# Ledger of designs, part 3: miniprotein binders against q9h3h3

Target 1, 235 residues: q9h3h3
Amino acid sequence: EDGFTAEHLAAEAMAADMDPWLVFDARTTPATELDAWLAKYPPSQVTRYGDPGSPNSEPVGWIAVYGQGYSPNSGDVQGLQAAWEALQTSGRPITPGTLRQLAITHHVLSGKWLMHLAPGFKLDHAWAGIARAVVEGQLQVAKVSPRAKEGGRQVICVYTDDFTDRLGVLEADSAIRAAGIKCLLTYKPDVYTYLGIYRANRWHLCPTLYESRFQLGGSARGSRVLDRANNVELT

## First folded at step 7 (miniprotein)

Design yg
Fold by OpenDDE base, look of step 7:
Structure yg (fold): chain B 235 residues (1-235), chain A 84 residues (1-84)
Amino acid sequence: as target 1 above (235 residues)
Amino acid sequence: SPELIRYKIEMLLRWAEILLKRAEELFKEGDPEEAKELLEFVLRLLEMAIELAEKLGNEELLKRAEELIERAEELLRKLEELLK
């Protein structure tokens, strides 16, 4: 059951990636328009399929904000997939190290901090804080899932360019915390998503590399970041 | 890029096939409502795959998508008959 749920979530994520996005692009749109855009498309009200009375009449996969320094680079996803298929056929052991090497070889290095929030004011406020941080150049790109029919938790994704750059990952965590986010964060490389490595995968790989917990009065970063692969605190 | 489109198609087909098998299992287990919901989603994935395959001009991927659609639609018909 857990495996099926993971595959279903993977398929939903892919479908959302292919549906239309609501995007604020700071490269082409003045920062002064951000507040009006946020008010027009609050994530808690934007619906996945454009339900009656929602701000959107058509399906929306994601709501996204692109920063000034954002440059889309997916790397060699095709080569990655071919190498992954060959690896599976070889019967060689698949480890987090193997996936890291595949990602490096094919330049598929993007990753994201994830936070899950219930629909409502807290979500919209969190998103507004993240969107401002992106437009201000503290973060490069972020997206949030629209509201589902069932009213389940929505996810905010904050991207980094390189999941192998520990400093960059930690800097993004700090920026998220500076934006007022206090919930649990998990960091996942996009390569795991591309290869269909979700929770309860057949290789028993953990798709989460890092966890960040908010800390009051603690480190200058305002969070404790755990390396899950090594079970070591990084902060 | 054409390469990214191809990748997306292959992933859509892979997920569709896995989820279709699960829908068949759910049907056999006597959960037709959940099977129907899953099949509707499978069909959506396959429609997306077809659109991309047509855009890419890849006949092989298109054919594979069509075969999965036929299988999914057949199961959906059976489910709908059971749910009447």
Scores: ipSAE 0.478, ipTM 0.842, lowest interface PAE 0.9, mean pLDDT 89
Fold by ESMFold2, look of step 10:
Structure yg (fold): chain B 235 residues (1-235), chain A 84 residues (1-84)
Amino acid sequence: as target 1 above (235 residues)
Amino acid sequence: SPELIRYKIEMLLRWAEILLKRAEELFKEGDPEEAKELLEFVLRLLEMAIELAEKLGNEELLKRAEELIERAEELLRKLEELLK
């Protein structure tokens, strides 16, 4: 019934990356303009392909906010991909530790917290909170998918610059929770994305490194974060 | 870089071929609306691949994309007649 292949999802992701993005760039745009921009482009109304009646008339791949301190650095992605191909041919074991070492060696250290929300007021409110946190400097960069024609859930991605820096990843989780986000968050290092490794991959690698759940009962920390690889609570 | 552009073209073509096969299966299974929607996405992937391959001047990749377009257009004609 929902027989979407991983290949379809990968193709949609590449197409979205290649289409135009709607960007609020705090490095060149005053923070006082953010609320008007958010009102013009709510993610539940911005359509992937520019449907009639939407605020966009052309395709939009992503809606993004860049913080004032955002400095893009993807690392040595080409060297990473070459080393990955050589590793697969070598016959050496492929493990999560192997992927971590490749990412470190080639300086491909970025990763992202993800949240999935249905279109509507909750999505738009969550995005607005994240966008404000980025412009205020608690987060560096975030993006949200536009509304798909099928009307499924949309994703907010909140980036961090170093997945090996657990404190930095946990600080981003805390900033997300401070923005009022209570849903499940999952954390994926970008190395998995650049190598095309998804959940049902042939190596049985798990691309989700951390999982964050909002803690009921008013904990001072606001969430519980689990290391999925070692089954260890970090908080 | 030229190597990254070639990588993107090859992935677009690989995914387009897989999804085209799925659209052909949906047509045979009696799901013509879903087949047409998927096929329109396939044609968009192929358009992206052609634009990148022209940028590289790569005739081999252009030929692969054109072969897939011909196959996709044949299915699209069948689907449009069925949905008429």
Scores: ipSAE 0.401, ipTM 0.811, lowest interface PAE 1.9, mean pLDDT 87

## First folded at step 10 (miniprotein)

Design gA2
Fold by ESMFold2, look of step 13:
Structure gA2 (fold): chain B 235 residues (1-235), chain A 103 residues (1-103)
Amino acid sequence: as target 1 above (235 residues)
Amino acid sequence: GSRELRKEVRELILKAWLLVFKAVELADKGDVSEAIQVLREAADLFQEAAKLAQKAGDPELAIKALEMAAWVLEYIARLLERQGKPDEAKQAKERAEQIKEKE
């Protein structure tokens, strides 16, 4: 929706990271409890600050599902940020290759498929499908933003552990589509997020690495994935 | 009461993050001294938020706010080293360590 800048959205996300999360952790919670949890906390009804009539009485930053095989590893984010600052004074050119190398060197390799949906049944249904895919082991970890006061669009993030592993990123796309998701997906490596690099940046870097569009009419995969850096279809 | 104080804490945290992103933009375009000034304001807001979070009975948020204040001071230290000001960078790093030791 209209009225938000990239800076303001980023600041809201960082603030949300610091509040409590509602988490279904398949590593410690039986899978048979998932459907009841989803019914209790639909993302269209969980409010950011615990509004009256919400299932939550206290603030919630994110709603998340951790898969059985999820092993958290953010890598060396502080070292990444320091190296980025040093690189900017080095006189070396800043290219997508430099960001890739920084991410590899500091082991900040995670990335995420993103989808944006309005509050309502479509959002809750999409989230439920993603959450089931995570608990069943087709996806590793996902989160969804809670409802904003004005009911603006919400985001589902589906994480992968290595954006340089193209096959793994494409397998996550396939699992998302198998969950019935038909909307546009964009893929953003976490390195861009941790360095605060957005679409309108001075280096003309493109933080969206891949786009996935759902296809009908004979495609066995059900989606077409474009590599934005090289303008090449991968599927 | 305590509920209103918890709302104020979150408003301070959001303001602090807005200042951080403004400072990143300033530093990216070469306005490093201005970025440091803005980051000092952000660190102060995170520390104020931590104090209020503790008073509001939210010690977990207080710890996270102090961790962010320390991170901002470490960022300031790195920018000061970039400017060739190692004594000021050392002071900022020492301040960050003192904040981390409190939690």
Scores: ipSAE 0.668, ipTM 0.880, lowest interface PAE 0.9, mean pLDDT 87
Fold by OpenDDE base, look of step 13:
Structure gA2 (fold): chain B 235 residues (1-235), chain A 103 residues (1-103)
Amino acid sequence: as target 1 above (235 residues)
Amino acid sequence: GSRELRKEVRELILKAWLLVFKAVELADKGDVSEAIQVLREAADLFQEAAKLAQKAGDPELAIKALEMAAWVLEYIARLLERQGKPDEAKQAKERAEQIKEKE
């Protein structure tokens, strides 16, 4: 796909996390202001570095919406990393189950549905639907990458609190589909990012746990969700 | 001017992260010595970015860059421990703490 290696995309994401975010916080801002905020900061026009003529004059790492129930909790990432180093040194087999147990032990349980979209009306419309779902309490938190390079795709991330809660992950997929999103979705735990588990790792671990495909006239959820680790359909 | 410095800071930060991810790949392949060398370069770039951010009037970004430099040094320390070099690991940890004290 887009000529950026997984490592380049990860480096850009980490660099973006260091810059200021444009945030709509539903805990402090009335829901009635959402439409004006979306109109002011459409993701297709907000630029990563605050280019001339963009809605932002300063660099923006992410555009985000926080729901009423949003509570940031990163868990014990340092303890997780130390345990991971010890595990690697032990020479013990590393499986998806091992990573799940490490994540539970250190309370690093967040994960996200990811969608990649080209800049333009379809992206802005998708983001508006997701932002409304967050403000309405169907989703907890979401973010979208600003426009970086010409022709580059932008990513929308929709978070869930616990990647081990299969029902919560599926509910988020349903809410995304209800918001009118029809593209391919992939679900990734944040623990894999913290441990440096990307494509082509030596343990052959897939960083994508779930894949959601839109389905017309199918299940009440409007999607087919595949467990990639077990190659089993969940819906 | 300040805008040019801010751009340079972000370019350094991006380069530093690219080096971090390269080092992770090297360490995964068992090239731990090369990974440590690449991480040292990444730590230096984060420290340089912090200095330039301070000059550009962005103290918040300067602090974040120093935090990342310290984190990279702690990662170096873990890799040195894996290599059976506890004294060098201790020195890397001490350098990380010295950075945190300046934040």
Scores: ipSAE 0.773, ipTM 0.934, lowest interface PAE 0.5, mean pLDDT 89

Design gA4
Fold by ESMFold2, look of step 13:
Structure gA4 (fold): chain B 235 residues (1-235), chain A 103 residues (1-103)
Amino acid sequence: as target 1 above (235 residues)
Amino acid sequence: GSRELKREVRELILKAWLLVFKAVDLAEKGDVSEAIQVLREAADLFQEAAKLAQKAGDPELAIRALEMAAWVLEYIARLLEKQGKPDEAKQAKERAEQIKEKE
């Protein structure tokens, strides 16, 4: 009852991408301005549609922070999509391995850790910690959804540049945990987004590659990370 | 007012994207004819959203909505090619070009 279907969440994300974003870009803005920007645009108060009393008077799709080292690179998405179409008609088996190889071949390697939080102090605190980690260089880029009119959970996305680099993905998890975040994290490679693979499918591909759970028995930061595709623990 | 119209535009855009993802699911299951039908509705909603975005004073969103309508028509064309219907695919592609000329 609480929350949205995966398809609905994906559609909301695509619609939000079409609206303006509120961006703190460390490549062009001094780090000393971050705290004022965070106070001006807390994600629990920035509204999706620019409601009266909001810090924003116009619709906002996303609130984002770009780190000093952020280099946007979506890769060869068109080539990826063409190869995917050819693979589906080839008679070759479609497995997580073949999808991984398509992503590597076409350099569509980015992915993201996701967390879902209700509006309020915990969300704003988590976002502020993530934003500081991005500006300080522990993370490269993050975004958070604004508050929708009817309320409900919001999402923070923390990007990594290469989902095949397990060490890099785990280092991002550690940086998120070092910011004090204890909720469930799920990791989704962007290749699934570009191919429209959002839920259970006839190929049994799992769009959630990793799950990270906070607990004392995990890494130095208390993470327990599970590889959902192979059902094995990485930490 | 203009705020209410801007909200209506975003609701149409959300509905259009929901239809796109429904169509992707239908095509995955092999229901390609149904997927095409759903995609035509999505393209129409993006075009409606573009008209309302212009009326609301948001020409940037109108352009992006038209670009999405054209993208949907190109996707329809690819599905029609896979069905062995190249004449219909050509018509969908031509409609997509007409939409791009308006921006």
Scores: ipSAE 0.611, ipTM 0.871, lowest interface PAE 1.0, mean pLDDT 86
Fold by OpenDDE base, look of step 13:
Structure gA4 (fold): chain B 235 residues (1-235), chain A 103 residues (1-103)
Amino acid sequence: as target 1 above (235 residues)
Amino acid sequence: GSRELKREVRELILKAWLLVFKAVDLAEKGDVSEAIQVLREAADLFQEAAKLAQKAGDPELAIRALEMAAWVLEYIARLLEKQGKPDEAKQAKERAEQIKEKE
C-alpha cells in the first residue's frame, strides 16, 4: 500500500472514530445475546453511512465487541505528541527504540493485530469467531470496519494492552488462530498512528512490528510470527 | 434533507483529516509555512462540518468537530511558536479557546 493509501486509510479511520459505534459490551450484556447481535449486525451488511436496506439506518464508525476485562486507557497522547515534536526539532536520530521509549514514558502502549478481508461470508465468519473469543475472555477487545465502498476490503482490529509485551502479543495471535483465522496478520502499535508514522516515512520506520502467517501442522500456535524490526522469527 | 446533510458533514470531516495528515507530512519535511496553511484549511472544514451537523440535528457530532478544530488551532500555535511567531501563536490559541467556550 502506497503512502497515500495509508494516509487515506488513516483519515477514514479518524473520521470513523467520530461516528457512533455499534458495540456489544460483554460487561453489561449476557454472552447468550451475542449470536443474535452478530446476526443483526453482520459486518458485510452494516454500511458506513447507513445506506437504504442496511441493518443500520444511521452512520456507523465501527462495530466493536468489549470483553469482560476491557478497560479503555489511551495514556497521555498530548504529552506524547509534544515530546515527539521536541524530538523532531532536536535533530536526534529517531529509531524504533526511541518510539518505544516515548510510548512507555507517556503510557501509550496499545497495539492491534490487523486483518483485511473482502466483504462477505468469510468476513462475517471471521468476525463471529473473534467476537466469541472476546466474549469468552481469550481476547480483550476487537473492532471491525463497516462496509464503505463497493469492493473495498474491511479491517478487523484485535487489540492488546501493551505492544512491548511480546508474550501478550503472541497470545493474542494464538487466540486469533484458535478462532479459525488463517489470513495474514500484521501488528501495529497505536503510538505510530498518533505520531503520524505511516509507510514510507522519512525515518524509514516500519509501522508494522510483527507479521503472523498461518502454518499447517507447525507449532502449537498454528502460526509463524516474524519480528519485522529485527527480521527474526519468534515462533 | 437531513440525510444529505449528514453525508455532507462526514465528507467535510474526511477532507479535514486528509488535510491534517498532509500538514503533518509537510511539517515533518520542514515545510512548516505550508503545513500551517493546510492546517488552517482543515480547521475551517471542521468548523463548517460543525455548523452543518447542527443543521442536520446532530449536536454531538458538532461538538466533536469543534473539538477537532480547536485541536488543529493548538497545533498551528505550536508550529508558529517554532517559527518564532509568538504573537500569531497567541492568536491561534485564543481562537482555539473561543471554540472550546462555544462547545
Scores: ipSAE 0.736, ipTM 0.925, lowest interface PAE 0.5, mean pLDDT 89

Design gA5
Fold by ESMFold2, look of step 13:
Structure gA5 (fold): chain B 235 residues (1-235), chain A 103 residues (1-103)
Amino acid sequence: as target 1 above (235 residues)
Amino acid sequence: GSRELRKEVRELILKAWLLVFKAMELADKGDVSEAIQVLREAADLFQEAAKLAQKAGDPELAIRALEMAAWVLEYIARLLERQGKPDEAKQAKERAEQIKEKE
């Protein structure tokens, strides 16, 4: 039954992409303005549809921070989608390696670390730490969902520009942990999103490429990262 | 007022995305003809959402809804070409181009 609601939540996220975003763009906005912006738009108080008494009077799809080095490039998404459809009729086996090669061929290499948090201080604190890391240059771009309903979990997405660059993905994990975040993180390449590949699929592809668990002792990075597709530890 | 229309627009957009996901599942299972039928409804809902967004004073959302309608029509065209229906695929592509020109 949870699968039934997963499609509804995915549809809500796609609809949110189409609404206006509240953006702090470090490429055009002084870093000294960040703290005031964070105080004005805490994600636990910004409402999806602009409820009375919230900081926003209009609908908001996402709250986002763009770093000074952010250079948007989604790649050849339409070519990716066409090639995927052709591949399904070709008789070739569809494996994680197949998806990796498709993403490389079409330059759809971005991905994101995800964390899910309930509305409140922990969410707002985590977002503020991530936003500061983006403005300071440790991360390139992040977004957080607004509050859609009381008690519903919200998501923070921290993007990396190349999921095949494991060092870059692990560096982003380290920057997230340095912001004091201790919850479970999952990493999803954007290629899975653009192809509509969710947990229950007939190819048994795992859209979560990595998991990161906070670990106090052991690794100097403070986290243990598992490659879920190959069931190997990276740290 | 325009606030109520903006809520209705978002309901149409949500329904359109649910239909897209349903169509993707149908196509994955080999039910391509049914997937195309569902996608035609999704494209129509995105276009209706765009018209309503304009009426509600939200032209930016209207543009984005038209872009999604065009994307759905291109997806339909690709499915039709694989079914050996190039005339129908051409019609879907032409409709998609007409929508892109209206942006």
Scores: ipSAE 0.622, ipTM 0.857, lowest interface PAE 1.0, mean pLDDT 86
Fold by OpenDDE base, look of step 13:
Order: structure tokens, then C-alpha cells, then sequence
Structure gA5 (fold): chain B 235 residues (1-235), chain A 103 residues (1-103)
């Protein structure tokens, strides 16, 4: 959709992970300072490379908010990658179940809800809602990409600790909807990124496990969540 | 100046990552030899980025770039093992460790 291949977006994300982050950490910073921080660093104005006139003078990879219960755990990514290479060499069939088992074995269980928004007031408002939900403990951690290119969409990522915990994934969707977000959401496990599972992979694995669509007047959750692997509605 | 060097570092890092993802696609298609060649270029770009980052006064970015170079070399080693080239794989691992010792 944005003219960039999935590989370009992934490369930009990996390069962004290597640059400094603008972080609000609710574990060390009072919640009362959040509004001032959001006003100082609106995502639509923070630039990837610290352009003249931006709130940041230095490059920023991500803008992030850490909740009080946030604990970073990446698991055994190296062991995961080694096991993946061995599996490919074995010629055994690779399924979503296979990837799930690899992720569990190596404790690489993180996943994220993704939303893509155009730069501007709607993005900044969406981010403010998500950041508040993180600081209030409804969500654990979220990040948003800074403004990189003119007309380019920005991505908000809302993390969950375990992509295999369907209830936790659905609770995060509900919290995002409660924050006033009405756009399409897609859920992706981080293990798929670490293993290079993108669109049009040779195993026909869908890197998106769940899709959430906003629903007016429907369920208490305010969304319809589709399991993309099984093509089943969960809500 | 320092700003131009910092931009160049980031351009090299982005190019290196693009090569990594290209190599992963090649390896997935069974073009393992071509994947290894592309990954060698990626490792070189990360090492160049590290050198430029040091010159730009960003030692932290230099370390991160070296870590990625080492990771790429370890990936090359795994692909060489898949090709039945254990001696070349060992050399790639040794190079990765030499990079980590310089961090």
C-alpha cells in the first residue's frame, strides 16, 4: 500500500531499533508528567533524523511509553534462530503450529497490535490515548514511529507478553478500543520477525495472526476480532 | 561535518538491513550461496558504519553496528553449515568472536 515492500519496512524498523528512543517510563516518572511529555513530543512532529524545527535535535528510532508492570524479556532469540535453521535443513513441514512450538521452547512470546495512521492530529490523539492506557496499567508497553518521510504513515505498536495467550491479546484489543481507536488493527508475533516470515514466504505462513475491526453498537469489546490462520471470528 | 557522518552511518545501517532481508529471502528460496554473498556485504557495511560512527563521536552506535556485524557472521556460519562447509563456518564464527572482543 505504501509503495515500500515488507522488507523495506522491516529494514527501517530494525534500523530504528538501533537509534535512541524517546521514552516515558511510568516506573520512574510520575503519571502527572505524561501530558507535558506528550505535548513536548507529539509523534507527528518528532522526526526520524532530528530535522531542523522538530522537537528532537538528534535522531529518534521510536517514541515509547513503558507501564509500571513492564518487564523487557526477549527470550532466547539465538537459540530460536538456530532451531529454525535446523528445521529448514530437516525438510520437515513448517506450519503455524511449528512456529508456535519454537516460540514457546525458546520463550520468544511477545507480539503486538499494529495500527497505521497518517501524520497529524488523529495520530497524535491516538498515541495520547494509548500512552494514557499504558500509564494507567491497561496496557504494558507501546511505541510509535517518528515522522520519517513526507506523506508516509506512522505505526503504533501495542505489545502483549504472549501471543499464545488469546485472552491477553483480546484484552489488549479491548483496551485499545476503549482508548478511542477505531482503525483496523493487525496482530503480529515478534517471532515471525526474528525468523524473517514476511508476506509471500515459501511456506505460505500469514505473519498476521489476528485482525480487529471496530464495530459500532456490537459487543462490549467494541471490535470484531478475526483469527486469520483459521479464518474464525473470536468475538 | 559530524551531522553528515551521522547521516552516512544511518544510510549504511539501512542498506545493511536491506541486504540482510534480501539474503533471508534468497536462503528461503534455496539460493544459499547467493545469500551468503549478500550477507558478507551486509557485514562489511555494518563494520563500515561502526568505523564512521566512532569518527562521528557516537561510540554507542558503533558498538551496536559491530554487534550486528557479528550476528550477520554467525548467520553466515549457520548457512555454511547447511551447505556442508564446516571449516568455512568455523572461520565465520571466529570472525564474529573477534568482533565481539573489540566491543
Amino acid sequence: as target 1 above (235 residues)
Amino acid sequence: GSRELRKEVRELILKAWLLVFKAMELADKGDVSEAIQVLREAADLFQEAAKLAQKAGDPELAIRALEMAAWVLEYIARLLERQGKPDEAKQAKERAEQIKEKE
Scores: ipSAE 0.744, ipTM 0.931, lowest interface PAE 0.5, mean pLDDT 89

Design xA3
Fold by ESMFold2, look of step 13:
Structure xA3 (fold): chain B 235 residues (1-235), chain A 85 residues (1-85)
Amino acid sequence: as target 1 above (235 residues)
Amino acid sequence: SPEEIREEIEELLEKAEELLEEAEKLFKEGVDPRKARELLMEVFKLLWEALRLAEKLGNRELLERAWELIRRAWQLLLKLRELLK
């Protein structure tokens, strides 16, 4: 990989935000309908552009589940971007601390646990477990990418509403593990996404705030969580 | 040669800026925001190639020009996202 692939994929993800989403909204849809919906729209079969033979005939940017308590709040993204521009010309250092402060000042506090899985049963099963956790109230909101034309790994995003609330982030990790998910999880605050800061950024920032690794021995809720910025194990 | 690589980078940056200006015009006029999005995806493709070559060349000026255009393109992409959501 050339180190800029992540940036292009991030731009494609933002473009996907602009296409229709397939949403199961627990705020307006009975929980008893979830399993049928999951069976109709497995993420390994829902296609980005509505390919022939897909369960969807129209383009789909994301497949999402909203929990009963989901209340959207993106914060002051425009003010964040303006302050970011000013910071870059100020001569002040750009560090994880300055990004954290920008996010707090502008109330752009959401973040997400990410997992990457190949299309197929494991992806669909992991998504179903996450979707159930959202509808049951252990998680607030999650989304999964549809299948790309060439295939490749897909991403499940499990959102939290405040990346500075470490306990809330760890509770979401625990709920993900309780759903039987054993793969590597990485946590990225949305401030990095809105500012276009990905793996190969010019400031050598690490957009991954936390990593969660499943602990051996088969416990569904076992994890080791590392704070990447401070090199501190949280569990 | 280094000069040939520099010329290729400059061509990529010039084409990217041209498409970016067209996308910015479409957005400002409200004419076809999905076309503006398509132009932006092409802009990013050109800019990532320009960055790859500029890093290979080790040219700080060209790297900064590419990153500046990336910042402009990203800002427009986010504005389009807010419009089309």
Scores: ipSAE 0.473, ipTM 0.771, lowest interface PAE 2.1, mean pLDDT 87
Fold by OpenDDE base, look of step 10:
Structure xA3 (fold): chain B 235 residues (1-235), chain A 85 residues (1-85)
Amino acid sequence: as target 1 above (235 residues)
Amino acid sequence: SPEEIREEIEELLEKAEELLEEAEKLFKEGVDPRKARELLMEVFKLLWEALRLAEKLGNRELLERAWELIRRAWQLLLKLRELLK
């Protein structure tokens, strides 16, 4: 992937938040309707701009599933942004610790496991597994990007409420693995996305806190989780 | 040539700044946030290319200018996102 592809995809993802979402909300919709909804809106066929012949006629930003315990809390994103601007102008060193403290101070604590998959059956199958895990209460909330015109990789995001809660992050990894997902997972705090911290950022900050690799015959979790900041295996 | 690459970067940065200023104006005037978003997506494309070329050239000044514009564009995108939530 060319140098700034990740940054561009992140900008597109943020821009997509502004368009309508296709949502299955387990709080208001019976779980028995999930299979019909998944069949109606397979992520590989739902198009970003509602292309002719797609299941959607209108633009779709995301396809999402909300669990029964889902409560949207974005924290003080505006305050976070103002504090980040002030920090940049101060000339003070910016570290992962600095970003963590900003996130805590402004209650912007959400993070996500990310997986990137090519459009097709494997993506739709992975999404179905994740959606079921959310509806069954093993995960709180997940979303998947619709198909782009260029046919690039689609991203599944599985959220946790607090990126500073290591146990919660690891539990979500376990639930994703239990849903049959075997690909590489990376965990990113939302604060890093909001502040424009990507792989090629000027501060050389790693935007990925954790990496999960599937392991055959391994521990009960079925994965090895690496703390990227400390280069330590957690599992 | 390095000089041609520099000129290309400067043109990209100038165009990106013009579009960004237009997007900022649209936001301030309360015009449809989606129009401002469209401009911002073009701004990002220009700035990513400018960064790529500036990295290739090893020009720190041009890198810093591009990063500053990216920062401004990102801030506007965040504001637009919050407005439509």
Scores: ipSAE 0.594, ipTM 0.882, lowest interface PAE 0.7, mean pLDDT 90

